# Ledger of designs, part 19: VHH binders against q94cd5

Target 1, 317 residues: q94cd5
Amino acid sequence: IILQFAPLNSSVDEGFWHSFSSLKLDKLGIDDSPISITGFYGPCGHPQVSNHLTLLSESLPLDEQSLIASTSHGNRNKCPVPGILYNTNTVESFNKLDKQSLLKAEANKIWEDIQSGKALEDPSVLPRFLVISFADLKKWSFRYWFAFPAFVLDPPVSLIELKPASEYFSSEEAESVSAACNDWRDSDLTTDVPFFLVSVSSDSKASIRHLKDLEACQGDHQKLLFGFYDPCHLPSNPGWPLRNYLALIRSRWNLETVWFFCYRESRGFADLNLSLVGQASITLSSGESAETVPNSVGWELNKGKRVPRSISLANSM
Short names: E, the ipSAE of ESMFold2; O, the ipSAE of OpenDDE; V2, 0.75 times the mean of E and O plus 0.25 times the DockQ between their complexes.

## First folded at step 3 (VHH)

Design s64 (framework vhh_vobarilizumab_d1)
Fold by ESMFold2-Fast, scan of step 3:
Structure s64 (fold): chain B 317 residues (1-317), chain A 121 residues (1-121)
Amino acid sequence: as target 1 above (317 residues)
Amino acid sequence: EVQLVESGGGLVQPGGSLRLSCAASGFTFSNYAMAWYRQAPGKGRELVAGISSGGKTSYADSVKGRFTISRDNAKNTLYLQMNSLRPEDTAVYYCAKSPTLEYFDTGYDYWGQGTLVTVSS
């Protein structure tokens, strides 16, 4: 059975567009240079949440304090994700953007980070996103399109098994894993690390480790899982961040079989009934194929179609 | 691992010239746009010059006509030729890798450690 991922959906709060409009009027003018922004994984207020990336007013680098505040550990319900905003000043330039080239360039950047080892030191680069936009400030209307670059592994990854973490771990292991994950999320030194290792010793004690510590963890007959912050709450599908994570795992460690942990939160705390443990089978990359960039996908679908989104704030002003 | 190593900074008299170099490694240099930024004491970083993968250049108004950015893809090296230097050019100069081929920004990009340029009598 082929491993299926929940597709990412974008959510842009009105506060983001207000902050962006202020940035354009007060700082950018006609400057169309790309802007580094921060999106957030986390539960939105909707009952039907599925793999959301959200832009908020604090997503824009209006000042150092706003950016620092948005990434502080006090924001337990948000996991920051780096991205880039391609701001255009006319509808013509928006329509002329080479969207396929932008997606490929961003995917190549992710692949470069995997090959160079940067993704191992800073795994937050794996779920990198981009958004293109045009703001009509006379009409207070915005045209935008998100892309979540993800590698297509050929052949596809096979799912061996998938179950709630509460069914995989013993009661003692589950308590330890839950406590370790909560401590990890509260740590000032490891705050906002979206990919990590879950190690469980023979005495049922769990610890959260950095990805670069993999070889040190393998020696002790421990349960060792590749963990990631999963914004999805679907019981049968891992969230989309697992896609590039599997590309990293294959490229760095040549592992054919991987145990993974979809870390899911309820009200900012670890929830092992929502969290999943799965086992995946990956076909090894060898020779020339190990060096070439995989094909990539990621442009967001709008009501099932590959088209930009539009919003008007004229009635909200 | 992406590495950018700047060199060529130093003390120079007003009206003098310096050539800065940036040795790049850990990525396919020829595929990415590159830029020079600077940061003067007590001020924010500003873009001074950029060059696309195809060799198209852009400059800040304050340096246009005085500075020339260039690249040597065979040597994985970025250059900044600085002529007619002024005291206001005093800053730490940083080499930066663009996130995309035709665009560049200060955002989440790879930055070198910088090289100090002092223009003073």
Scores: ipSAE 0.000, ipTM 0.101, lowest interface PAE 20.0, mean pLDDT 79

## First folded at step 4 (VHH; framework vhh_vobarilizumab_d1)

Design k1 (at its last look DockQ between E and O 0.12; V2 from the best seeds 0.00; counts 0 for: pae E 9.8 > 2, grease 29.4 > 24.2, placed apart)
Fold by OpenDDE, look of step 4:
Structure k1 (fold): chain B 317 residues (1-317), chain A 120 residues (1-120)
Amino acid sequence: as target 1 above (317 residues)
Amino acid sequence: EVQLVESGGGLVQPGGSLRLSCAASGFTFSSSYMAWYRQAPGKGRELVAGISSGGYTSYADSVKGRFTISRDNAKNTLYLQMNSLRPEDTAVYYCAKEGLEYFDSYFDYWGQGTLVTVSS
């Protein structure tokens, strides 16, 4: 059975558009060069509502050098994700944008980060995103379209098992995993690290580790899961960020199967009933190169349609 | 415009064989994941077999060892060889195309279907 991933949805705060308008009027003018931006997301914290990748006023750089520093505040609800904004000066230009090429370009950046080892050191680059936009500053209306580049693996990832984490772990393990997750989330150093390892020892003691420490922890666990902040609330589907995570895993390690942990929360705490544990097959056929860049998809749908989103701020201006 | 046209369905006795074909047009067939679905009367649509652009195949447990999915990229055609057919295989069979253009929901297009009836 092919593993199905839930799409990631966008949310743009009005403050973003206010800030962007100011930036456009005060600095950019007619310059339509791509702008590096920072999106924010976190694990799902509600049983019925998925989390979003969100743009805020702070998503825009104050200056070219301060973007990363300004967003790295250790906020558990704002895991920073690098993105890029293509804002056009006219609606015609917006409509003429080559969305496939733009998507591919960002996907290639992700792949390069995977191949170079950068993603292993900083896995926050895995959910890299793209936004195209047109701002009508006369009418204070904005048209925009998000893309969340995700690799299409061949063969497709197969789902072996998927269940609530509470059904996968023993009671003792569950308690330890919950505690370890909460510690991870409570630390300023790790709270905004969205990809990690869950290790459980034979004595049912769990620890959360950085992805880069995988080699160091070999043989030091009974259970090892690739964990990630899952923005999705669906009980039978992992969230979108798992796609590129699996691509990284397949590229870096020759694994037949992988155990993954979809970390989700309730009221700010780890919830193993909402969180999922799954096993997937990610086998690469002999003769295939793990270095070949896969195809990618990821443009966001608007109410199930392949159209951009629009917002008017005329009433708030 | 994407088109998928199934053919090859019909009436066959238990233990018999059929070969279904799906003629594809309107998209790059060679780079698409393709699949066969079926829907029996009163039942939901279920995946029967899939084949990736690279030729990797997968099957439902109920048809493993009996059905073979294949593709001819030069002819833009998907095939389903069905052997050792059983009455429970009676269904409308649909060809499905992977939807990779924007969002990966895997399958976003189906043909009209072809009826396979297995009966003595």
Scores: ipSAE 0.106, ipTM 0.569, lowest interface PAE 2.9, mean pLDDT 91
Fold by ESMFold2, look of step 4:
Structure k1 (fold): chain B 317 residues (1-317), chain A 120 residues (1-120)
Amino acid sequence: as target 1 above (317 residues)
Amino acid sequence: EVQLVESGGGLVQPGGSLRLSCAASGFTFSSSYMAWYRQAPGKGRELVAGISSGGYTSYADSVKGRFTISRDNAKNTLYLQMNSLRPEDTAVYYCAKEGLEYFDSYFDYWGQGTLVTVSS
């Protein structure tokens, strides 16, 4: 079976557009240079509702001090993710943007971070995103479109097994995994690290480790899983961030199969009935290199349609 | 507009062979993952075979060794060579294309299907 991934969805707080309007009027004018922004996401927090990658007013810092504040750690529900805004000055320029070239450019940044090892040190670069926009400041209306660049691996990733995490772990293991995940989420040092290792030793004790520590984890564990904050709530679909995680794993390590852990919460705590454990086959075909840049996809759908979103803030002036 | 047009279905005796074709247009065929699905009477659609842009193939266990998927990127055509046909292979066979550029993690373009009947 080919592994299928649930889409990631965007959300934009009105405060983001207010901050952008101020920046454009006060500093940018007609300057259409791309702007570094910060998105925020977290694991699913509810069994019936998926989480979003969200832009807030602090997603668009106005200076270096604001940028430093917007990338500060410490909010468990606002894991920061790097992104870029491609703003246009006319609707015609917006409509003429080469979306595939922009997607490929941002996907290449993710791939470079995978190849250089930056994604092991700071895995929040894996869900890097982009936004194209047009702001009509006379009407206070905004047209925009998100992409979440994600690799399409060749050969395709095969799904061997997928089930609720509570059906994979024994009762003792599940209690230890839940406690370790809650500790990871409650620490200012680790809450913003959305990709990690789950190691379960033969005595059913779990630890959550950084990706760079993989070699140290291979000596004394009974189970080793590649975990990530999964924003999706669906019982049969791993969330979108798994796509680039598998690309990282296939590129960096010589593994034939991988156990993955879609970490999800309910009411602020680990929920192993909602969380998923699966096994994927990621072995390269003969003659292909893990160093080759994969094809990419990821332009967001708007209610199932391939069209941009629009919002008007004229009534909120 | 993406279009997928199947042909080559028909009536065949058990043990016989058929070759299905799917003519593709409206997209960059050479960079797309392509597949054949089938739908037997009273059942849902199920994957038969897939082929990546790089030529890597996969098959349902029920058809391994009997069916061969292939592609001709110069002619924008997908093929399914079906050998050693059995009555259980009777179904409408659909050509499918994965989505590119978007959140299309599922096949989102389908042909109209071509009927294969295996009966003596």
Scores: ipSAE 0.012, ipTM 0.269, lowest interface PAE 8.3, mean pLDDT 85
ESMFold2 (binder alone), look of step 4: mean pLDDT 82; pTM 0.818
ESMFold2, look of step 5: ipSAE 0.006; ipTM 0.205
ESMFold2 (binder alone), look of step 5: mean pLDDT 81; pTM 0.820
OpenDDE, look of step 5: ipSAE 0.022; ipTM 0.437

Design k2 (at its last fold request DockQ between E and O 0.46; V2 from the best seeds 0.00; counts 0 for: pae E 10.4 > 2, grease 25.8 > 24.2)
Fold by OpenDDE, fold request of step 16:
Structure k2 (fold): chain B 317 residues (1-317), chain A 120 residues (1-120)
Amino acid sequence: as target 1 above (317 residues)
Amino acid sequence: EVQLVESGGGLVQPGGSLRLSCAASGFTFSSSYMAWYRQAPGKGRELVAGISSGGSTYYADSVKGRFTISRDNAKNTLYLQMNSLRPEDTAVYYCAKEGLEYFDSYFDYWGQGTLVTVSS
């Protein structure tokens, strides 16, 4: 069956809009150039509630400095993700935006990062996102629409199996994997690294490794899984970030199948009952080049509808 | 404008065969991933078969070995050859084109569907 990925949902803190309003009024004026922003997300930490990609006041650039370089790291709940904001000056302009082109443009950036090796070095670029918005500063009303560009692989990814991690690992392995994950999350250096490798040796010892270390660890494992912080809580679906992760894997390594680890937490700790282990087929279509940029999807739905979101801050401004 | 028009549905006895066609227009058919979906009464829509632009095919387990998806790019037509039909294959069959924007599906375009009824 085709693997279905749970959508990633957005959340915008009011502070973001406050900050944006200030930015718009104080600096941008009628300039509608795209703005680099930083979103934040993390693994799901609740069995019934998925995490969101969140915009905060700190999502906006403070100055001309590189957002990524200036972004605070080391927060386990705030894995930074690069994004872009297209804010229009009028609702008409907002409605006229070519959403397909904008999505494709961001998808291309992701693909370039994959092809160049940048994504391997810094996988945080994989969940790159975009937002279109219209800010009515007279009414303090904001219309916005998120997109999380994700590649459509050809053929679609097929699911071979998907189960709780606790059912995949032995008791000894599970203990070790949990410990390794917790260590990964507890380190300021790795806590906000959302894509990684899970390796388990024949003696049931687990280690979390950077994705870039895959080639170095070849043959040094009994089990090897591509792990990622899964924002999704669903027991039968991996979260959205896995899509581009699989695209990267397919592009970089000639794998027909892939084992993946949907890392999820409970109460701030690794939970292998909530986490998922799956195997998927990621074979290329016949005659297709691994270098060709796939099509992409990713516009967020609003309550199941293809419409923008809106918020009024008239009472708080 | 993207248009998908299904045809070929009808009443057939168990064990019989049907060939569905989907005439596509309004987009570059040869470059598109296409699929057949079906929806039985009281059930959700399910993927039956898919075919990539490169010719790779996918089949639901329930139809493997019985159904064949194919395409004629020169005619902008998608086909579904259905053999050894079973009562459980009764459904409205939809031709679908890959979607490029939203989360909700790999496919965003469907025809009006064609009814296939398998009954003795």
Scores: ipSAE 0.038, ipTM 0.488, lowest interface PAE 2.2, mean pLDDT 91
Fold by ESMFold2, look of step 4:
Structure k2 (fold): chain B 317 residues (1-317), chain A 120 residues (1-120)
Amino acid sequence: as target 1 above (317 residues)
Amino acid sequence: EVQLVESGGGLVQPGGSLRLSCAASGFTFSSSYMAWYRQAPGKGRELVAGISSGGSTYYADSVKGRFTISRDNAKNTLYLQMNSLRPEDTAVYYCAKEGLEYFDSYFDYWGQGTLVTVSS
C-alpha cells in the first residue's frame, strides 16, 4: 500500500500575536519583509491527543526574546524549528499571495539542506514551516495560514509493515530502547535533535545516535531504525515529519528498505505501545532525485477546509 | 483549473482488452505523478497503477503483468492498457493527479470515472 502520513497541526499562542503587534507598531510599520521565526514542537505526549507545532511569544526574533529562545535550548517539548512569516498589510495582499510559490521556496530550502549535508548536522531543518498572515491592528484581529512543506517522493513510498513498537522489540530490547530514548530526551545536548538513529545490538542493548553516525551503525548483527519525534497519536498513521525524513534517507543513502521509528511519549516517558515501528519500501531514482527538487505539498487545512484561520484579540488587550 | 476526463470504458468479455485514456488540463502534466484507481460496487477505491513524471511505474499485485500504465506528455494524456480482463476487474476506473498545495491527500484531483464491465 502507499504510505500515508498524518497531518501536522499548528497552534498559535495569543502571546505571539501580542508580540507581533508590538513589533509591527514599534518597528515595522508598513515593512512587509519576511521575518524569520522559530516554531516549537515535541513528540506526542498523550495516547488520545496529537501535539502541535506551536508559535509562542518567543517565536519572534526580538533582541531579548531571541536570546531567551537560544538559552532555552534543551527544553523538553520546545524543540526549535526554523520558520518564516510572510505578513501582509492588507487583506487584499494576503489573498493575492502565491501560496504555491511560497511553499516551493521553503521546500527548496529544505532540499538544499538535504543536498548539502546540513540536515545531517541539524535535522531540525527538516520540519521547516511557513506562515502567511494579515494583522488588522485597528480591530486586533489576525488572519493566518500555516504550511509544513513536505516532499512528494516519486514514486511514492510503499508501506510494508506498521505496528506498535512494543510488538516489534523483544522485552529486553524494549526496556533498552525506552531507556535510551528517555536519556536522549533528558539530555540538554540531544533533546532538541528530533531525528536520530536507533541501534540495537545482538545482545539487546539499544543506543540512540546522530544521523551523521550512520556508517558506524551499519553492522550485520545490528537492528537500525530511523527515529523521529512523532507528534501524532494515531495508531495507523506515522506523523508528517516522516515525509522529509524519507526524502533525506532516499537522497543521501539510497536505501530501498527502511525501518522507521515514530517516537511517542506518555506521562513524560517513552511509550512503546503508542510509538510505532514501520518498514517502508523506497524505489530508487538517485540520478534524477539528486539534481531535481521534488514536488511539495503542505498547506494546512482548517477543519477540513482550504481556508485561513482567524483570531480576534480585541477582548484580550 | 485542473480537469481529468476518463474515456475508453465499456463492456468486454473475459480475456478481452480495453485501453483507458485520461485527458488532462489545467496543470503541468509532464511534471505530475499520475495514477489509476478503481472502485467496484460497494467497495472502496483501490490503487491500480501509478506512473512518475520520469516514467517509473508500479502496479497492484492483482493487475501486474496484465495492465500497463503509460503517459504521453506531448498530448497530456494518461493511459491504462488492460489485457486478459477478468470479471473481478469490473469497476469504475478513475484517473488521479497528485496534489501540490495541501495536506489533504496524496492524490487531490480525480476524474468522474469510466465504467469497465467484464462479463459474458
Scores: ipSAE 0.014, ipTM 0.334, lowest interface PAE 7.1, mean pLDDT 85
ESMFold2 (binder alone), look of step 4: mean pLDDT 81; pTM 0.813
OpenDDE, look of step 4: ipSAE 0.024; ipTM 0.429
ESMFold2, look of step 15: ipSAE 0.006; ipTM 0.222
ESMFold2 (binder alone), look of step 15: mean pLDDT 80; pTM 0.807
OpenDDE, look of step 15: ipSAE 0.017; ipTM 0.256
ESMFold2, fold request of step 16: ipSAE 0.000, 0.000, 0.000; ipTM 0.200, 0.236, 0.178
ESMFold2 (binder alone), fold request of step 16: mean pLDDT 82, 81, 81; pTM 0.820, 0.819, 0.821
OpenDDE, fold request of step 16: ipSAE 0.007, 0.016; ipTM 0.251, 0.344

Design k3 (at its last look DockQ between E and O 0.56; V2 from the best seeds 0.00; counts 0 for: pae E 4.9 > 2, grease 28 > 24.2)
Fold by ESMFold2, look of step 4:
Structure k3 (fold): chain B 317 residues (1-317), chain A 120 residues (1-120)
Amino acid sequence: as target 1 above (317 residues)
Amino acid sequence: EVQLVESGGGLVQPGGSLRLSCAASGFTFSSSHMAWYRQAPGKGRELVAGISSGGYTSYADSVKGRFTISRDNAKNTLYLQMNSLRPEDTAVYYCAKEGLEYFDSYFDYWGQGTLVTVSS
């Protein structure tokens, strides 16, 4: 069967729009230059609700102090992700923007980071996002589109197997994997690294490693999985970040199949009943070019509809 | 505007052959995943065959070995070669294009369909 990916959801706090309104009134005026912003996400934390990629007031780099903070390592619940805001000054400009061209431009940035090796050193570039907005400051209302650019995998990836992580690992392995994941999440050096390797040795001891260490890990393990913070809670659907992760894996390593680990939490700890382990067939045909940017998708639907989102802050302003 | 125009349907005897064509316009055909679906009387639409932008094909079990999907990127045309036709292949056949700009990677642009009737 063809591997399907659960959509990622955005959450834009009212504080983001308050901060943007101030920036636009005080400094930007009619300047519609794209603005680098920071999003925040983490693994699913509840068995019945998925997590979001969130924009907050600090997502905008308003000054030197804020810019420095936005480029530091994140924390447990706020893994920083690069994004870009395309603000428009009129509803006409907002409606005329070529969403497909902007999506492709941001997907190209991800692809270049995959090919250069930057994504191995800083995998937070994989869930890069974009926002198109129009602020009507006469009415204190905002319209926006949100996208998570993701590659159309060609050839398509086949799903061989998918099950709860607790059904894949033995009880001894599961205890060690959970402890290793909790340690990764509790360290300031690793908590904001959302893509990683899970290595389990023959004595059921688990290690979590950086992606760049794959070639050093290949010799002395019983299990090796490609792990990531999965914001989705669904029991039969890997989350959206797996899509670009598989593009990275397919591009960088000559593997026919891969095991992946959708890392999810409950009550602040690793939850291997909620987490998923799957196996995917990722083989390539000999006729494909690794140099061209793959096709991409990723504009978020508004309650299942292809329309922009709107919010009014008139009562707050 | 995306347009998909199917042709080549008709009445054939069991064991006969037809070739369906789908003329595509309004998008970059060579970059799109394409498919054929069919809808038998009183049934929902079902996938018959798919072909990726890179040329990788897939088929429903009921048509494997009998049907061949292909594309001609120079002519912006999708084809379905249907051999060894059976009465259960009777359906309206639809050309479909993948919508590439949204999370939804399912096919969501459709032609009006071409009728294939297989009867003795």
Scores: ipSAE 0.020, ipTM 0.415, lowest interface PAE 4.9, mean pLDDT 85
Fold by OpenDDE, look of step 4:
Order: sequence, then structure tokens, then C-alpha cells
Structure k3 (fold): chain B 317 residues (1-317), chain A 120 residues (1-120)
Amino acid sequence: as target 1 above (317 residues)
Amino acid sequence: EVQLVESGGGLVQPGGSLRLSCAASGFTFSSSHMAWYRQAPGKGRELVAGISSGGYTSYADSVKGRFTISRDNAKNTLYLQMNSLRPEDTAVYYCAKEGLEYFDSYFDYWGQGTLVTVSS
């Protein structure tokens, strides 16, 4: 069956809009050029509530330097993701934006990063996102719409099996995997690295490794899984970030099947009962080029509808 | 606007055959993944068969070997050939299109459906 992914949801902190208003009034004026921004997300930490891609005050650039480079690293709850903001000066301009073209443009950036090897070195670029917005600063009201570009592969990815990680690993393996995950999350160097490899040896010892070290891991494991911070809480669906992850894997390596690990937490620790292990088929047809950019989807729904979101800060300004 | 119109449903005896059609318009049919879903009374909607833009097909285990999904890009039409029909195949069958602009599910455009009743 075709693998179904849970959508990623957005969350915008009020502080973001306050900071943006200041930026608009003090610096941007009527300049409606796109702005590089940084979103933040992490693994799901609740059994009934999914995590979000969140914008904060620090999501906005402070100066002309790279926003991502200037963002504080090493926060386990704030895995940085590159994004772009298109803010229009009028509601008419907002309504006239070519959403399909904007989505495709960001999807192409993701694909270029995959093809160039950048995504392998820094997989945090895989969940790249975009936001369109209109700010009514007279009324302190904001209209906005998120998109999370995700590739549609051909053929579609098929699910072979999906189950709790606790049912996939032996008790010894599970203990080791949990420990390895917690070490990964506790390190300032790796805590905000949302895509990784899970390797388990024949003696049930687990290790977490960078994605770029896949070739170095060849032959020294019994189990190898592509792991990622899964923001989703659903027991039968992997989260949205897995989509582009699989696209990268499919493009980079000629694998018929792939094992993946949906990393989820409870009370800040790895939880293998909540985490999922799955196997998917990602076979390419013999005649297809792995370099062809796939179609993409990703505009966020608002309460199941294809409409933008809105917020009023009139009472807090 | 995306339009999907199913046809070909009806009453058939067990062991019989039906061919469903889905006329598609309002989008580039040849570049879209398509699928058939069905919903039996009192049950949830389930995927029956899918066909990619490249022609790769997939089937639910319950219909594998009996049903065949195909497409005619020149006619913007999706088909479902149903052979060896069983009473448990009784359902409303829906044509579905891949969503390219927005995400909800993998397939997020649906027709009105066509009723298939398998009964002696």
C-alpha cells in the first residue's frame, strides 16, 4: 500500500509578529522582497499532540548575515530549518500570489541541495518551508499561509510494515538504541541534527551516526535504519519530514527497500513505544533518471480548508 | 477546477465483471497519480488500486489478481476493471487524484462516486 504521511503543522509565536512589525516599520517599509527566516521544530514529545514547525522572534534576521548561521545551535527543542517569507503590502497582492510557483521554487531548492550533496552534509535543509503573509499594521492583523514542500515520488513509496520500535528491537537492542538516542539528543553537537542513522551490531549495540557516514557504516551492522526526528504523534503514520528524506535516499542510493526510524520522545527521553520502525519500498524504474525533479505538494490546510490563517494582535499592542 | 466523474457502477452477480471509468478535467491528467477508493456501508474508505503518472500500479491485497487499474492519458480517463466480483466488493467507488497544490492526504481530490452492488 502507498505510504501515507501525516501533515506538518505550523505555529507562529506572537513575538514573531511583534518583531516583524518592528522590522516592517523600521527597516522594510514598502520593500516586499522575500526574507530568509528560520523555523524551529523537534520530535514529538507527547502521545496525543504533534509538534509544530514554529516561528519565533528569533526567526527573523538581525542583520544581513545568514540567519541560520547566526541562530543559536545546540538547542534540542529548536532544530533550525531554513525558510522564506513573502510578505505583501496589500491584501490584493497577497491574494494574487502564485502559490504553485512559489512552492515549486522552494521544492527546487531542496532538490538542488539533494543533488549537490549539501543535504547529505546538512540534512536540516530537507524540511525547508515558505510563508506568504500580509500585515495590516493599522489594525495589527496578520494573514499568513505556510507551505512545507514535499516531493511526490514516482512510483509512490509503498509501505511494507510499520510498528512500534519496541516491537522491532529486542530488549537488549531497545535499551541500547534508547541510550544512543539520548546521547545524541544530549550532545550540543548533535542535539539539533534531525536526520541520522541508527546502527545496531550483532551484539545488540546501537550507535547513532551522521547521514554522511552511511558508506563508512557498510558491513559493520546487523540493522541499519534511517532515523529522523518525527514531529507526529500518530501510531500508524510517519511525519511529514520523512517524505523528502526518502526522496534523498532514493536519489542517492539504489535501494529497493529502506528501514526508517521515527524518533519520538516522552518527557524529553527516547521512547521506543511511541517511536516507529517501518520498512518501505522505494524502487526506481530502470528507465528513470534519479536526477529529475519530482512534483511537489505542501500548502498547509486551515481546519481542513484551503485558506490562509489569520491572527489579531490589537489587544496586545 | 478539478473535476472527477465516475461511471460504470451497477448491480452484478457474484463472479461477474464491471468496468469503472473516471473522466478527469481541470488539471494535467498525464502528470498526476490517480487511484480508486471504495467505501462499503458502515466501513471506512479504503484504497483499492493506484496508478502513478509513470504507469506503476499497486493493489490492495483483497483485490489483487482480480482488479486492474489503467489509464488513458489521451482521453483523460482512469479505469478499473473488476473481475470475479464478490459480495464483499459492494461499495461506493471513488476516483481520486493526487494533490499537487495542498496537502491533506496523498490523494485529496475525489469524485462523487459510483455504486457497485454484488448480489445474487
Scores: ipSAE 0.028, ipTM 0.527, lowest interface PAE 3.8, mean pLDDT 91
ESMFold2 (binder alone), look of step 4: mean pLDDT 82; pTM 0.822

